# Miniprotein binders against q6w4x9r395to579, part 41

Target 1, 185 residues: q6w4x9r395to579
Amino acid sequence: GHCSLEGGSFVTTFDARPYRFHGTCTYILLQSPQLPEDGALMAVYDKSGVSHSETSLVAVVYLSRQDKIVISQDEVVTNNGEAKWLPYKTRNITVFRQTSTHLQMATSFGLELVVQLRPIFQAYVTVGPQFRGQTRGLCGNFNGDTTDDFTTSMGIAEGTASLFVDSWRAGNCPAALERETDPCS

## First folded at step 22 (miniprotein)

Design sl20
Fold by OpenDDE base, fold request of step 23:
Structure sl20 (fold): chain B 185 residues (1-185), chain A 89 residues (1-89)
Amino acid sequence: as target 1 above (185 residues)
Amino acid sequence: SELRKIAKVLYWLAAVLLWEAERAFEAGNFEEAFELAEEAGKLIEKAIKLAEKAIKEGDTDPQTEELLKKAEKLAKEVERFIEKVEEEK
């Protein structure tokens, strides 16, 4: 399954459902029992301009009982609050520079993350087949059905992206917006 | 500044940890809530120190000052939460 966060406000789920939102919070992208140590992948969005539609991805966070890895748009990589130099390796996670503009987080448990630093901070999440039907979050449930991707954290199917996204907030933040305007960087 | 960049990361992490702490508290996991909140507290204090250092060293970017203010606010929230959790332990 492939999930993408592109253009500052666009998401494509593992089931290939595209949607857009504008929010300024940390959101759960991926939770799964397949992730060790209660792991979860999250995305941090912030304002990139003055309008509500000017929001963008600014960091990706992987949280588990053992690791708390953050990769920011400023190319800062931390684990458990400590800055790390690349390549950085834990027991089952490796963060390294893939290209001059791309960082990669490789894992031994079927999760891969590629982060594009420039010109737009974007993220690409790949999970193995063992994750099928066992994912939740903004990346969807990876079950081959796009119609149920907007399932909230409480297991309720939503009709709009904004309500769906709001349910996956990992913080006290304003409500997400769904707008059909061009995103601003 | 590089210090601001790191401080921002720590701020984000502290915020999410506080959120997780709150969820743990709501679930009745007071020990876990406390641990998460304490960790959030450490991180946010570090963020504050880094931001202050940046400013002291000549970072005049408004974003740094804004971050400092936000971090200080979060620190207070964490502190209040810790007090709340301690009452339940």
Scores: ipSAE 0.821, ipTM 0.918, lowest interface PAE 0.5, mean pLDDT 94
Fold by ESMFold2, last read:
Structure sl20 (fold): chain B 185 residues (1-185), chain A 89 residues (1-89)
Amino acid sequence: as target 1 above (185 residues)
Amino acid sequence: SELRKIAKVLYWLAAVLLWEAERAFEAGNFEEAFELAEEAGKLIEKAIKLAEKAIKEGDTDPQTEELLKKAEKLAKEVERFIEKVEEEK
């Protein structure tokens, strides 16, 4: 299964359902019992451009009990809060430069992440067939049925992306930017 | 600067860990909530020091000062949360 986070805040789920959203937060992309040590993959979005409503991907985060890996648009790679030189290897995760413009996080548990650094920061998530029907988050449930890919964190199938995306927020997202007055309007 | 870029990553990670600590607290997992919040606090403190060092070394990007303000606010939230967790039996 393939899930993508592309420019313009476009997402395509494991079941190939496309959608778009705008938000300033960290979101859960993928949760699954197939990820060891309570693993989860997350995406950080922040404001972009001159419009306060425009947002873009700024980092991808992999969390487990063992590892807390962040890959940022500024090409910073950390694990457990410490900056790392590439290639970087743990027991079951390897992060390396795939090409001059792409980084890859390869794992022994069927998750692969490819990050495009240039020209635009984008992410591509690939999971093995063992994940079928066993995923949750912005990448959908991977069950072959696009009509229920917008299943919220409470298990409710929604017809619109906004309620679905909002339910998968993870992290403290300060509201100060949302109340800011635009002096150039 | 490179220091600001690292501090920003630490800030994002700390915010996620505090959120997970809050979820653990709501589930009654107070030991886990405490451990996650302590880790978030260590990351936030490091982020603050890196941002301050960046400014001292000549980083004039407005994003660095904004990051420092956000990190200091988050640090206070973590401290309040740890106190809340410690008050549970």
Scores: ipSAE 0.827, ipTM 0.917, lowest interface PAE 0.7, mean pLDDT 87
Fold by ESMFold2, fold request of step 23:
Structure sl20 (fold): chain B 185 residues (1-185), chain A 89 residues (1-89)
Amino acid sequence: as target 1 above (185 residues)
Amino acid sequence: SELRKIAKVLYWLAAVLLWEAERAFEAGNFEEAFELAEEAGKLIEKAIKLAEKAIKEGDTDPQTEELLKKAEKLAKEVERFIEKVEEEK
C-alpha cells in the first residue's frame, strides 16, 4: 500500500483517497500493530512562506519504544535526539541518501519511507500487504474502501477531511478547520 | 543556523513525547507517563541550550527567538506535568 504527502498540503491514502488540509501541528500518519515496539509514523506541518493561512509538510517522525527518528525539510536527521550522519542504521531501520534529492528510510518490518527534499518537501509511505486492514491515521485504514478512510481516532467515519485530520493531532494545537478558513491576504 | 535547525527538531519531538505522556497518564500508565515526560524534558532542555547557543553565535533569524520562547513555554508544561505524575506515586 502507498500513501503520499505531496504539494505541501495534499494527501493520498493507502486506498487512493485524495484530500487536502492546512494545520500547524504534528499528525499521526500511520499506526498499526504491524509496527514493532508500538511504532507510529507522524508528520509535522507548519505555516508556508506563501501565505500565513496555508501550511506544508516540514518533517516526518517515526516513533517507537526504541527509536525516535526525525527527518526534517532542513535535511536534519536525528535518532533519539541526536543528529546522525547518513547512512544511519539500527537493528531494523536504515536511513540513507537514495539520490541527490531523496532520502529513504527502509525497515525490516514492511514500512518504507521516501522523502523528497527538493524542490518541495514531500513524503511517500509504502507498507507491505501484512498491513492491509491494520492501519489507522491520516493514511487511512487500508481496507480497499475509500468511504471509511476518514475514520477518526475515536473510530467514527467522517465525511469531511477537516474533522478527520483534527482527530489525528499528536499535540495541543489549534484545529485545522479554523486555519483552513483563513483567507490569503 | 545548524543549531537552530536541530533545536527545532528536538522541540517537535519533545512536544510529541509530552502529548504521549499525557495519553499514558489518562490511561493510568503512570510509569510510562513519567518516562515519556522525563525524556521530553531532556529533549526540550537540549533544544533551549542549542537555540541560546545559536543566538550567542550570531543567528539573527527571527525563527530562532520564536523557537526559544516556545521551547521555554513547553519546558514549563513538562515540569508541571512531571509534578502531576509524581503525585500519583
Scores: ipSAE 0.824, ipTM 0.918, lowest interface PAE 0.7, mean pLDDT 88
Fold by OpenDDE base, last read:
Structure sl20 (fold): chain B 185 residues (1-185), chain A 89 residues (1-89)
Amino acid sequence: as target 1 above (185 residues)
Amino acid sequence: SELRKIAKVLYWLAAVLLWEAERAFEAGNFEEAFELAEEAGKLIEKAIKLAEKAIKEGDTDPQTEELLKKAEKLAKEVERFIEKVEEEK
């Protein structure tokens, strides 16, 4: 499964459902029992301009009982609040520079993350087949059905991205805004 | 500045941890809530110190001052939450 966060406000789920939102919070991208130590992947969005519609991805966060890794648009990598130099390796996670503009987080448990630093901070999440049907969050449920990707944290299928996204907030933040713009435009 | 960049990361992490702490509290896991909140507190204080240091060292970017204000606000929220958790323990 491949999930992408592109263009500052566009998301494509594991099931290839595209949608757009504008928010300034941290959101859960991926929760799964397949992630060890209650792991979760999150995305931090912030204002990128003066308008409420000017929001962008600014960091990716992986949280577990063991690790709290943040990768920011400024190429800051931290674990448990401490800045780390690349390549950085934990027990089952490695963060390293893939290219001049790309960082990669590789894991031993079937999660891969690639972040593009420039010109726009973007993230690409890949999970193994063992995650099929066992994922939750903004990246969807990876079950091959796009119609139920907007399942909230409470297990309710929503028709709009706004309510869906808001249900996956990982912070005390304002509500997200939905735009009906074609992500392919 | 590099200090601001790090401080921002710590701020984000602290905010998430506070959120997690609140969820733990709602679930009745008061010890976990406390631990998470304490960790959030440490991180946010570090963020504040870094931001203040940046300013002291000549960072005049309005974003740094804004971050400092946000961090201070979050620190107060964490403190209030910790007090709340302690009352339930």
Scores: ipSAE 0.853, ipTM 0.930, lowest interface PAE 0.5, mean pLDDT 94
Fold by OpenDDE base, last read:
Structure sl20 (fold): chain B 185 residues (1-185), chain A 89 residues (1-89)
Amino acid sequence: as target 1 above (185 residues)
Amino acid sequence: SELRKIAKVLYWLAAVLLWEAERAFEAGNFEEAFELAEEAGKLIEKAIKLAEKAIKEGDTDPQTEELLKKAEKLAKEVERFIEKVEEEK
């Protein structure tokens, strides 16, 4: 499964459902029992301009009982609050520079993350087939059905992205706004 | 400044840890809630110190001051939460 966070506010789920939102919070991208140590992948969004519609991805966070890794748009990589030099390796996670503009977080448990630093901070999440039907969050449920991707944290299928996204907030922050715009625009 | 960049990361992490702590608390996992909140507290204090240091060293970017303000607010929230958790322990 491939999930992408592109263009500052566009998301494509594992099931290839595209949507857009504007929010300034941290959101759960991926939860799964397949992630060890109660792991979760999260995305931090912040204001990129003066308007409410000017929001962008600014960091990706992987949280588990063992690791708390943050990769920011400023190329800051931390684990458990400590800045780390690349390549950085834990027991089952490696963060390294893939290209001049891309960082990669590789894992031993079927999760891969690529972040594009420039010109726009973007993230690409890949999970193995073992994750099929066992994912939750903004990346969807990876079950081959796009119609139920907007399942909230409470297990309710929503018709719009706004309530869906808000349900996956990982912080006390303002509600997200849905904007129906062509992802290619 | 580099200090601000790090401080911002710590702020984000502290915020999510506080959120996790709150979830743990709601689930009745008071020990976990406490631990997470304490960690959030440490991180946010570090963020504050870094931001203050940046300013002291000549960082004039308004974003740094804004971050400091936000971090201080979060620190207070963490403190209040810790107090709440301690009452349940």
Scores: ipSAE 0.849, ipTM 0.929, lowest interface PAE 0.5, mean pLDDT 94
Fold by OpenDDE base, last read:
Structure sl20 (fold): chain B 185 residues (1-185), chain A 89 residues (1-89)
Amino acid sequence: as target 1 above (185 residues)
Amino acid sequence: SELRKIAKVLYWLAAVLLWEAERAFEAGNFEEAFELAEEAGKLIEKAIKLAEKAIKEGDTDPQTEELLKKAEKLAKEVERFIEKVEEEK
């Protein structure tokens, strides 16, 4: 499964459902029993302009009982609040420079993250087949059905992205704005 | 500045940890809530110090000042939450 966060406000789920939102919060992208130590992948969005609709991805966060890794648009990588030099390796996670513009977080448990630093900070999440039907968050549920991707944190299927996205907030933030738009448009 | 960049990361992380602490609290996991909040507190204080240092060293970017303000606000939130958790422990 491939989930992408592109263009500052566009998301494509593991099931290839595209949607758009504007928010300035941290959101859960991926939770799964397949992630060890209650792991979760999150995305931090912040304002990128003067209007509320001008928001962009500014960091990616992986949280577990063991690790708290942040990769920011400024190419700052931290774990448990400490700055780390690349390549950085934990027990089962490695963060390294893939290209001049891309960082990668590789794991031993079937999660891969590629972060594009410029010109736009973007993220690409890949999960193995073992995650099928066992994911939740903004990246969807990876079950091959796009119609239920907007399942909230409470297990409620939403018809629009707004309530769906808001349900996956990992912070005390204002409500997100949403627009159903193809990220390729 | 580099200090601001790091401080920003710490701020984001602290905010998430506070959120998790709140969830733990709601679930009745007061010890976990406390631990998470304490960690958030440490991080946010570090963020504040870094931002202040940046400013002291000549960082005049409005974003740094803004970050400092936000961080201070979050620090207060964390503090209040910790107090709340302690009442339940």
Scores: ipSAE 0.851, ipTM 0.929, lowest interface PAE 0.5, mean pLDDT 94

Design sl20
Fold by ESMFold2, last read:
Structure sl20 (fold): chain B 185 residues (1-185), chain A 89 residues (1-89)
Amino acid sequence: as target 1 above (185 residues)
Amino acid sequence: SELRKIAKVLYWLAAVLLWEAERAFEAGNFEEAFELAEEAGKLIEKAIKLAEKAIKEGDTDPQTEELLKKAEKLAKEVERFIEKVEEEK
């Protein structure tokens, strides 16, 4: 399964459902019992500077009881708040530079993250088949059905991306209905 | 500056940890809430120091001042939350 976070604040879920949103917050991309130590993958979005309402991906965060890895658009990589030189390895996670424009976080538990640094900061999430039907968050539920990919943190299928995205905020941020949000998101 | 870039990462991480601490508190997991908030506090103190150092070393980017103000606000929120958790421990 593949989930992408691309320029213009576009997301494509594990079930290939595309949507767009604009918001300044940290959001839960992926939660799953398949991630060890209560792991979760999160995305940080902030204003892009193109207009007052446009936002873009600025960092990806992997949190567990063991690791707290951040990869930023400024090419800063930290674990547990400490800056790291690449390649960087823990017991089950390796972060390394694949090319001059791409970084990769590889894991032993079926999660892979590839980050494009230039020309635009983008992220590509890949999960193994053991994750099927066992994911939650902005990347959807990976059940082969696009009609319920907008399932909120309370388990409610929503018809709009904004309500779905707002439910996955990991921060005390304004709701999308209180912010200027592209109506196509 | 490089210092601003690191401080920004620490700020984002601290904010997430405080949010998780608040959820743990609401769930009655007060030990977990305290541990997460304490970690958030240490991260945000580091972020503040790095942002201040960046300014002292000549970083004139308005983002650096904005980050410092946000970080100082978050530090106060973390301190208030730790006090709230300690009442329940």
Scores: ipSAE 0.816, ipTM 0.911, lowest interface PAE 0.7, mean pLDDT 88
Fold by OpenDDE base, fold request of step 23:
Structure sl20 (fold): chain B 185 residues (1-185), chain A 89 residues (1-89)
Amino acid sequence: as target 1 above (185 residues)
Amino acid sequence: SELRKIAKVLYWLAAVLLWEAERAFEAGNFEEAFELAEEAGKLIEKAIKLAEKAIKEGDTDPQTEELLKKAEKLAKEVERFIEKVEEEK
C-alpha cells in the first residue's frame, strides 16, 4: 500500500482515494497492530502563510514505546528528543539520506517512509501486504475499498474529509477545513 | 536558527506526548499518563531553553519568539496536567 502526502494539503490513501484538507495539528497517518511497540506514524501540519488555506506538512513523527522519531522540513532528525546524524539506526529503524532532497526511514517491520524535503515537504508511506485491512488513520484502512477510507478513530464512516481528519488529531488543535484553494498557489 | 529548528521539533513532540498522556488519563492509565506528561515536560523545557538561547544569540525572527511563547504555554499545560494526574494516583 502506498499513501502520499503532497502539495501541502493533499492526501492519497493506501486505497488510492485522494482528498484534501487544511489543518494545523498533528494527525495520525497510520496505526496498525503490525507496527511493533504500539507504533504509529503521524504528520505535523502548520501554517505556511497568513490564510487558513495556507497550511502544509512540516514534519513526520513515528512514535512507539521505544522510539520517538521526528523528521522535519528543516532536515532535523531527532529520536527521543535528541538530534541525530544520518544515517541513524535503531534496533529496527534506519533513517538515511536517499538523495539530495529525499530522506528515507526504513524499517524491519514492513513500513517505509520517504520524505521529500524540497521544494515542498512531502511524505510517501509504503506498507507491506501484511498491513492489508489492518491500518487506520489518514492513510485509510488498506482494504481495497475507497468508500470506507474515511473511517474515524471511533469506527464511524464519514462522508467528508474534514470530520474524518479531525477524528485523527493527535493534539489539542483547531478543526481541519476543506478548502478548494491550493495553499501552495 | 538551527536552535529554533530543533526547538520546534521538540515542541511538536512534547505536544503529542501531552495528548497521549491525556488519552492515557482518560483510559484510567494514570501511571502511563504521568510518565508521558513528564517526558513532555522535559522536552518542552528543553525547547524553551533552546529558543531562549537562540534569541540571546541574536535570532530576531518573529517565529522564534512565537515558538517561545507557545512553548511556555504548553509547559504550563503540562504542569497543570501533571498536577491533575498526581491527584488521581
Scores: ipSAE 0.842, ipTM 0.926, lowest interface PAE 0.5, mean pLDDT 94
Fold by ESMFold2, last read:
Structure sl20 (fold): chain B 185 residues (1-185), chain A 89 residues (1-89)
Amino acid sequence: as target 1 above (185 residues)
Amino acid sequence: SELRKIAKVLYWLAAVLLWEAERAFEAGNFEEAFELAEEAGKLIEKAIKLAEKAIKEGDTDPQTEELLKKAEKLAKEVERFIEKVEEEK
């Protein structure tokens, strides 16, 4: 299964459902019992410099009881708050430079993350077939049915991306439904 | 500056850990809430020191001062939360 976070705050779920949202927060991309040590993958979005109402991906975070990995658009990689040189390895995770423009986090538990650093910071999440029907978050539930990919953290299927995205906030931040004030025109 | 870039990452991580600590507290897991909040506090203190050092070394980017102010606010939130958790332990 493939989930992507692309420029303009576009997301494509594991079930290939595309959507767009604007929000300034950290969001849960993926939770699953297949991730060891209560693992979760998260995305940090912040206001872009080109519009008050637009946001962009600025970092990806992998958290578990063992690891707290952050990969930022500024090419900073940390684990447990300490900056790391690449390649960086733990028992079950390896982070390395795939190309001059891409970093990869490979794991032994069926999760792969590829981060494009330039020209635009983007992320591509791949999970093995063992994750089918066992995911939740912004990347959807991976059940082959796009009609319920907008399932909230409370288990409620929503009809709009904004309500769905808002439910997956991992921070005390404004709701994705709120628009920032824009000048006219 | 490189210091600002690292400080920003630590700020984001600290904010997430405080949020997780708040969830643990709401669930009655006060030991976990305390541990997460203490870790968030250490990260945010380091972020503040890095941002201050960046400014001292000539980082004039407005984002660095904005980050420092946000980090100082988060540090106070972490301190208040730790006190709240200590009352329940």
Scores: ipSAE 0.814, ipTM 0.911, lowest interface PAE 0.7, mean pLDDT 87
Fold by ESMFold2, fold request of step 23:
Structure sl20 (fold): chain B 185 residues (1-185), chain A 89 residues (1-89)
Amino acid sequence: as target 1 above (185 residues)
Amino acid sequence: SELRKIAKVLYWLAAVLLWEAERAFEAGNFEEAFELAEEAGKLIEKAIKLAEKAIKEGDTDPQTEELLKKAEKLAKEVERFIEKVEEEK
């Protein structure tokens, strides 16, 4: 399964449902029992200009009881608050420079993250088939049905991206509805 | 500067850990809440020191002073939360 976080704050879920949102917060992208040590993948969004309604991806965070990895748009990589030289390896995670413009986090538990650094900061999440039907977060539930990909943290299927996105905030942040801009209106 | 870039990462991580600590506290897991909040406090203290060092070394980007203000605010939130947790455990 493939989930992408692309420029203009666009997201495409594991079931290929596209949506867009604007918010200044950290959001849960992926939770799953397949991730060891209570692992979760998160995305940090912040304002991208003088307009307070426009936001973009600025970092990706992987948290577990063992590792707290952050990869930022400034090419800073940390684990547990300490800056790391690449390639960086733990028992089950390796972070390395894939190309001059891409970093990769590869794992032994079926999660792969590729981060594009240039021309704009983007992220591509890949999970193995063992994750099918066992994911939660902004990347959806990976069950082959796009109609319920907007399932909130309370388990409610919503019809709008904004309510869905706000439920996955990992921080005390303003609701995305106040900052959402529809590019078509 | 590189110091500001690292300080931003530590700030974001500390904010997430405080949020997780708050969730643990609401669930009654007071020892977990305390551990997460202490870790957040250490990260935010380091972020503040790095931002201050960046300014001393000539970082004139207004984002650096804004980060320092946000980090100092978060540090106080962490301190208040730790006090709250200590009353319960």
Scores: ipSAE 0.818, ipTM 0.913, lowest interface PAE 0.7, mean pLDDT 88
Fold by ESMFold2, fold request of step 23:
Structure sl20 (fold): chain B 185 residues (1-185), chain A 89 residues (1-89)
Amino acid sequence: as target 1 above (185 residues)
Amino acid sequence: SELRKIAKVLYWLAAVLLWEAERAFEAGNFEEAFELAEEAGKLIEKAIKLAEKAIKEGDTDPQTEELLKKAEKLAKEVERFIEKVEEEK
């Protein structure tokens, strides 16, 4: 399955449902029992100031009991609060420079993250088939049905992106602004 | 500066860990809440030190001072939360 976080705050879920939101918060992209040690993938959004959108992706975070990896648009990579030189490897995670403009986090547990650093910070999440039907967060539930991809953190399927996105906030931050958060379909 | 860029990352991570600690607290997992909040506190202290060092070394970007103010506010929130958790244990 493939989930993308692209310029203009566009998201495309594992079931290919597109939507857009604007907010300044950290959001849960992906939770799954398939991620070891209570792993979760998160995205940080903040004001960009120059684009046609109000907010943009500024960092991606992978958290588990063992690792707390952050990859920022400023090309900072940390694990557990310590800056790392690339390539960086743990027992089951490798972070490396794929190209001059792309970094990759590869794992042994079926998660792959590719971040585009320039011209716009974007992220591409790939999960193996073992994740099917076992994901939650902004990337959707990966069940082959786009109509319930907007399932909130409380387990409620919502009809609008705004309620869905706000439920996945991982921080004490304002609800998404009045900007368009509905899918572009 | 490089120090400001690292401090931003630590600030974001600390904020996430505090959020996770709050969720653990709501679930009654007070030991987990304490451990996450304590780690958040260590990260935010480091973020503050790096932001202050960046300013001292000549970082004049107003975003650095903004980050420092946010980090100091978060540090106080973490301290208040740790006190709350300790009273429930």
Scores: ipSAE 0.823, ipTM 0.920, lowest interface PAE 0.7, mean pLDDT 87
Fold by OpenDDE base, look of step 22:
Structure sl20 (fold): chain B 185 residues (1-185), chain A 89 residues (1-89)
Amino acid sequence: as target 1 above (185 residues)
Amino acid sequence: SELRKIAKVLYWLAAVLLWEAERAFEAGNFEEAFELAEEAGKLIEKAIKLAEKAIKEGDTDPQTEELLKKAEKLAKEVERFIEKVEEEK
């Protein structure tokens, strides 16, 4: 499954459903029992312009009982609050420079993350087939059905992206907004 | 500044950890809530120190001051939460 966060506010789920939102919070992208140590992948969005509709991805966070890795748009990589030099390796995770503009987080448990640093901070999430039907978050449920991708954290199917996205907030933040345009893209 | 960039990361992480702590608390996992909140507290204090250092070293970017304010606010929230959790332990 491939999930993408592009253009500042665009998301494409594992089931290839595209949507967009504007929010300034941390959101759960991927939660799954297939992730060890209660792992979860999250995305941090922040204000990128003057208006409330000008928001963009600014960091990706992987949290587990063992690791708390953050990759920011400023090319700062931390684990457990400590800045790390690349390549950085833990027990199951390796973060390294893929290209001059791309960082990669590789794992031994079927999760891959590629982060594009420039010109726009974007993220690409890949999960193995073992994750099929066992994912939840902004990246969807990876079950081959696009119609149920907007399932909330409470298991309710929503018709709009905003309510869906809000349900996956990992912080006390304002409600997300659906907008047709993104000036930060 | 580089210090601000790191401080911002720590701020984000602290914020999400506090959120996780709150979820743990709601679930009745008070020990976990406490541990997460304590970790959030450590991170946010580090963020504050870095931001302050940045300013002291000449970072005049308004974003740094804004970050400092946000971080201080979050630190207070963490402290209040820790007190709340301790009452339940």
Scores: ipSAE 0.863, ipTM 0.933, lowest interface PAE 0.5, mean pLDDT 94

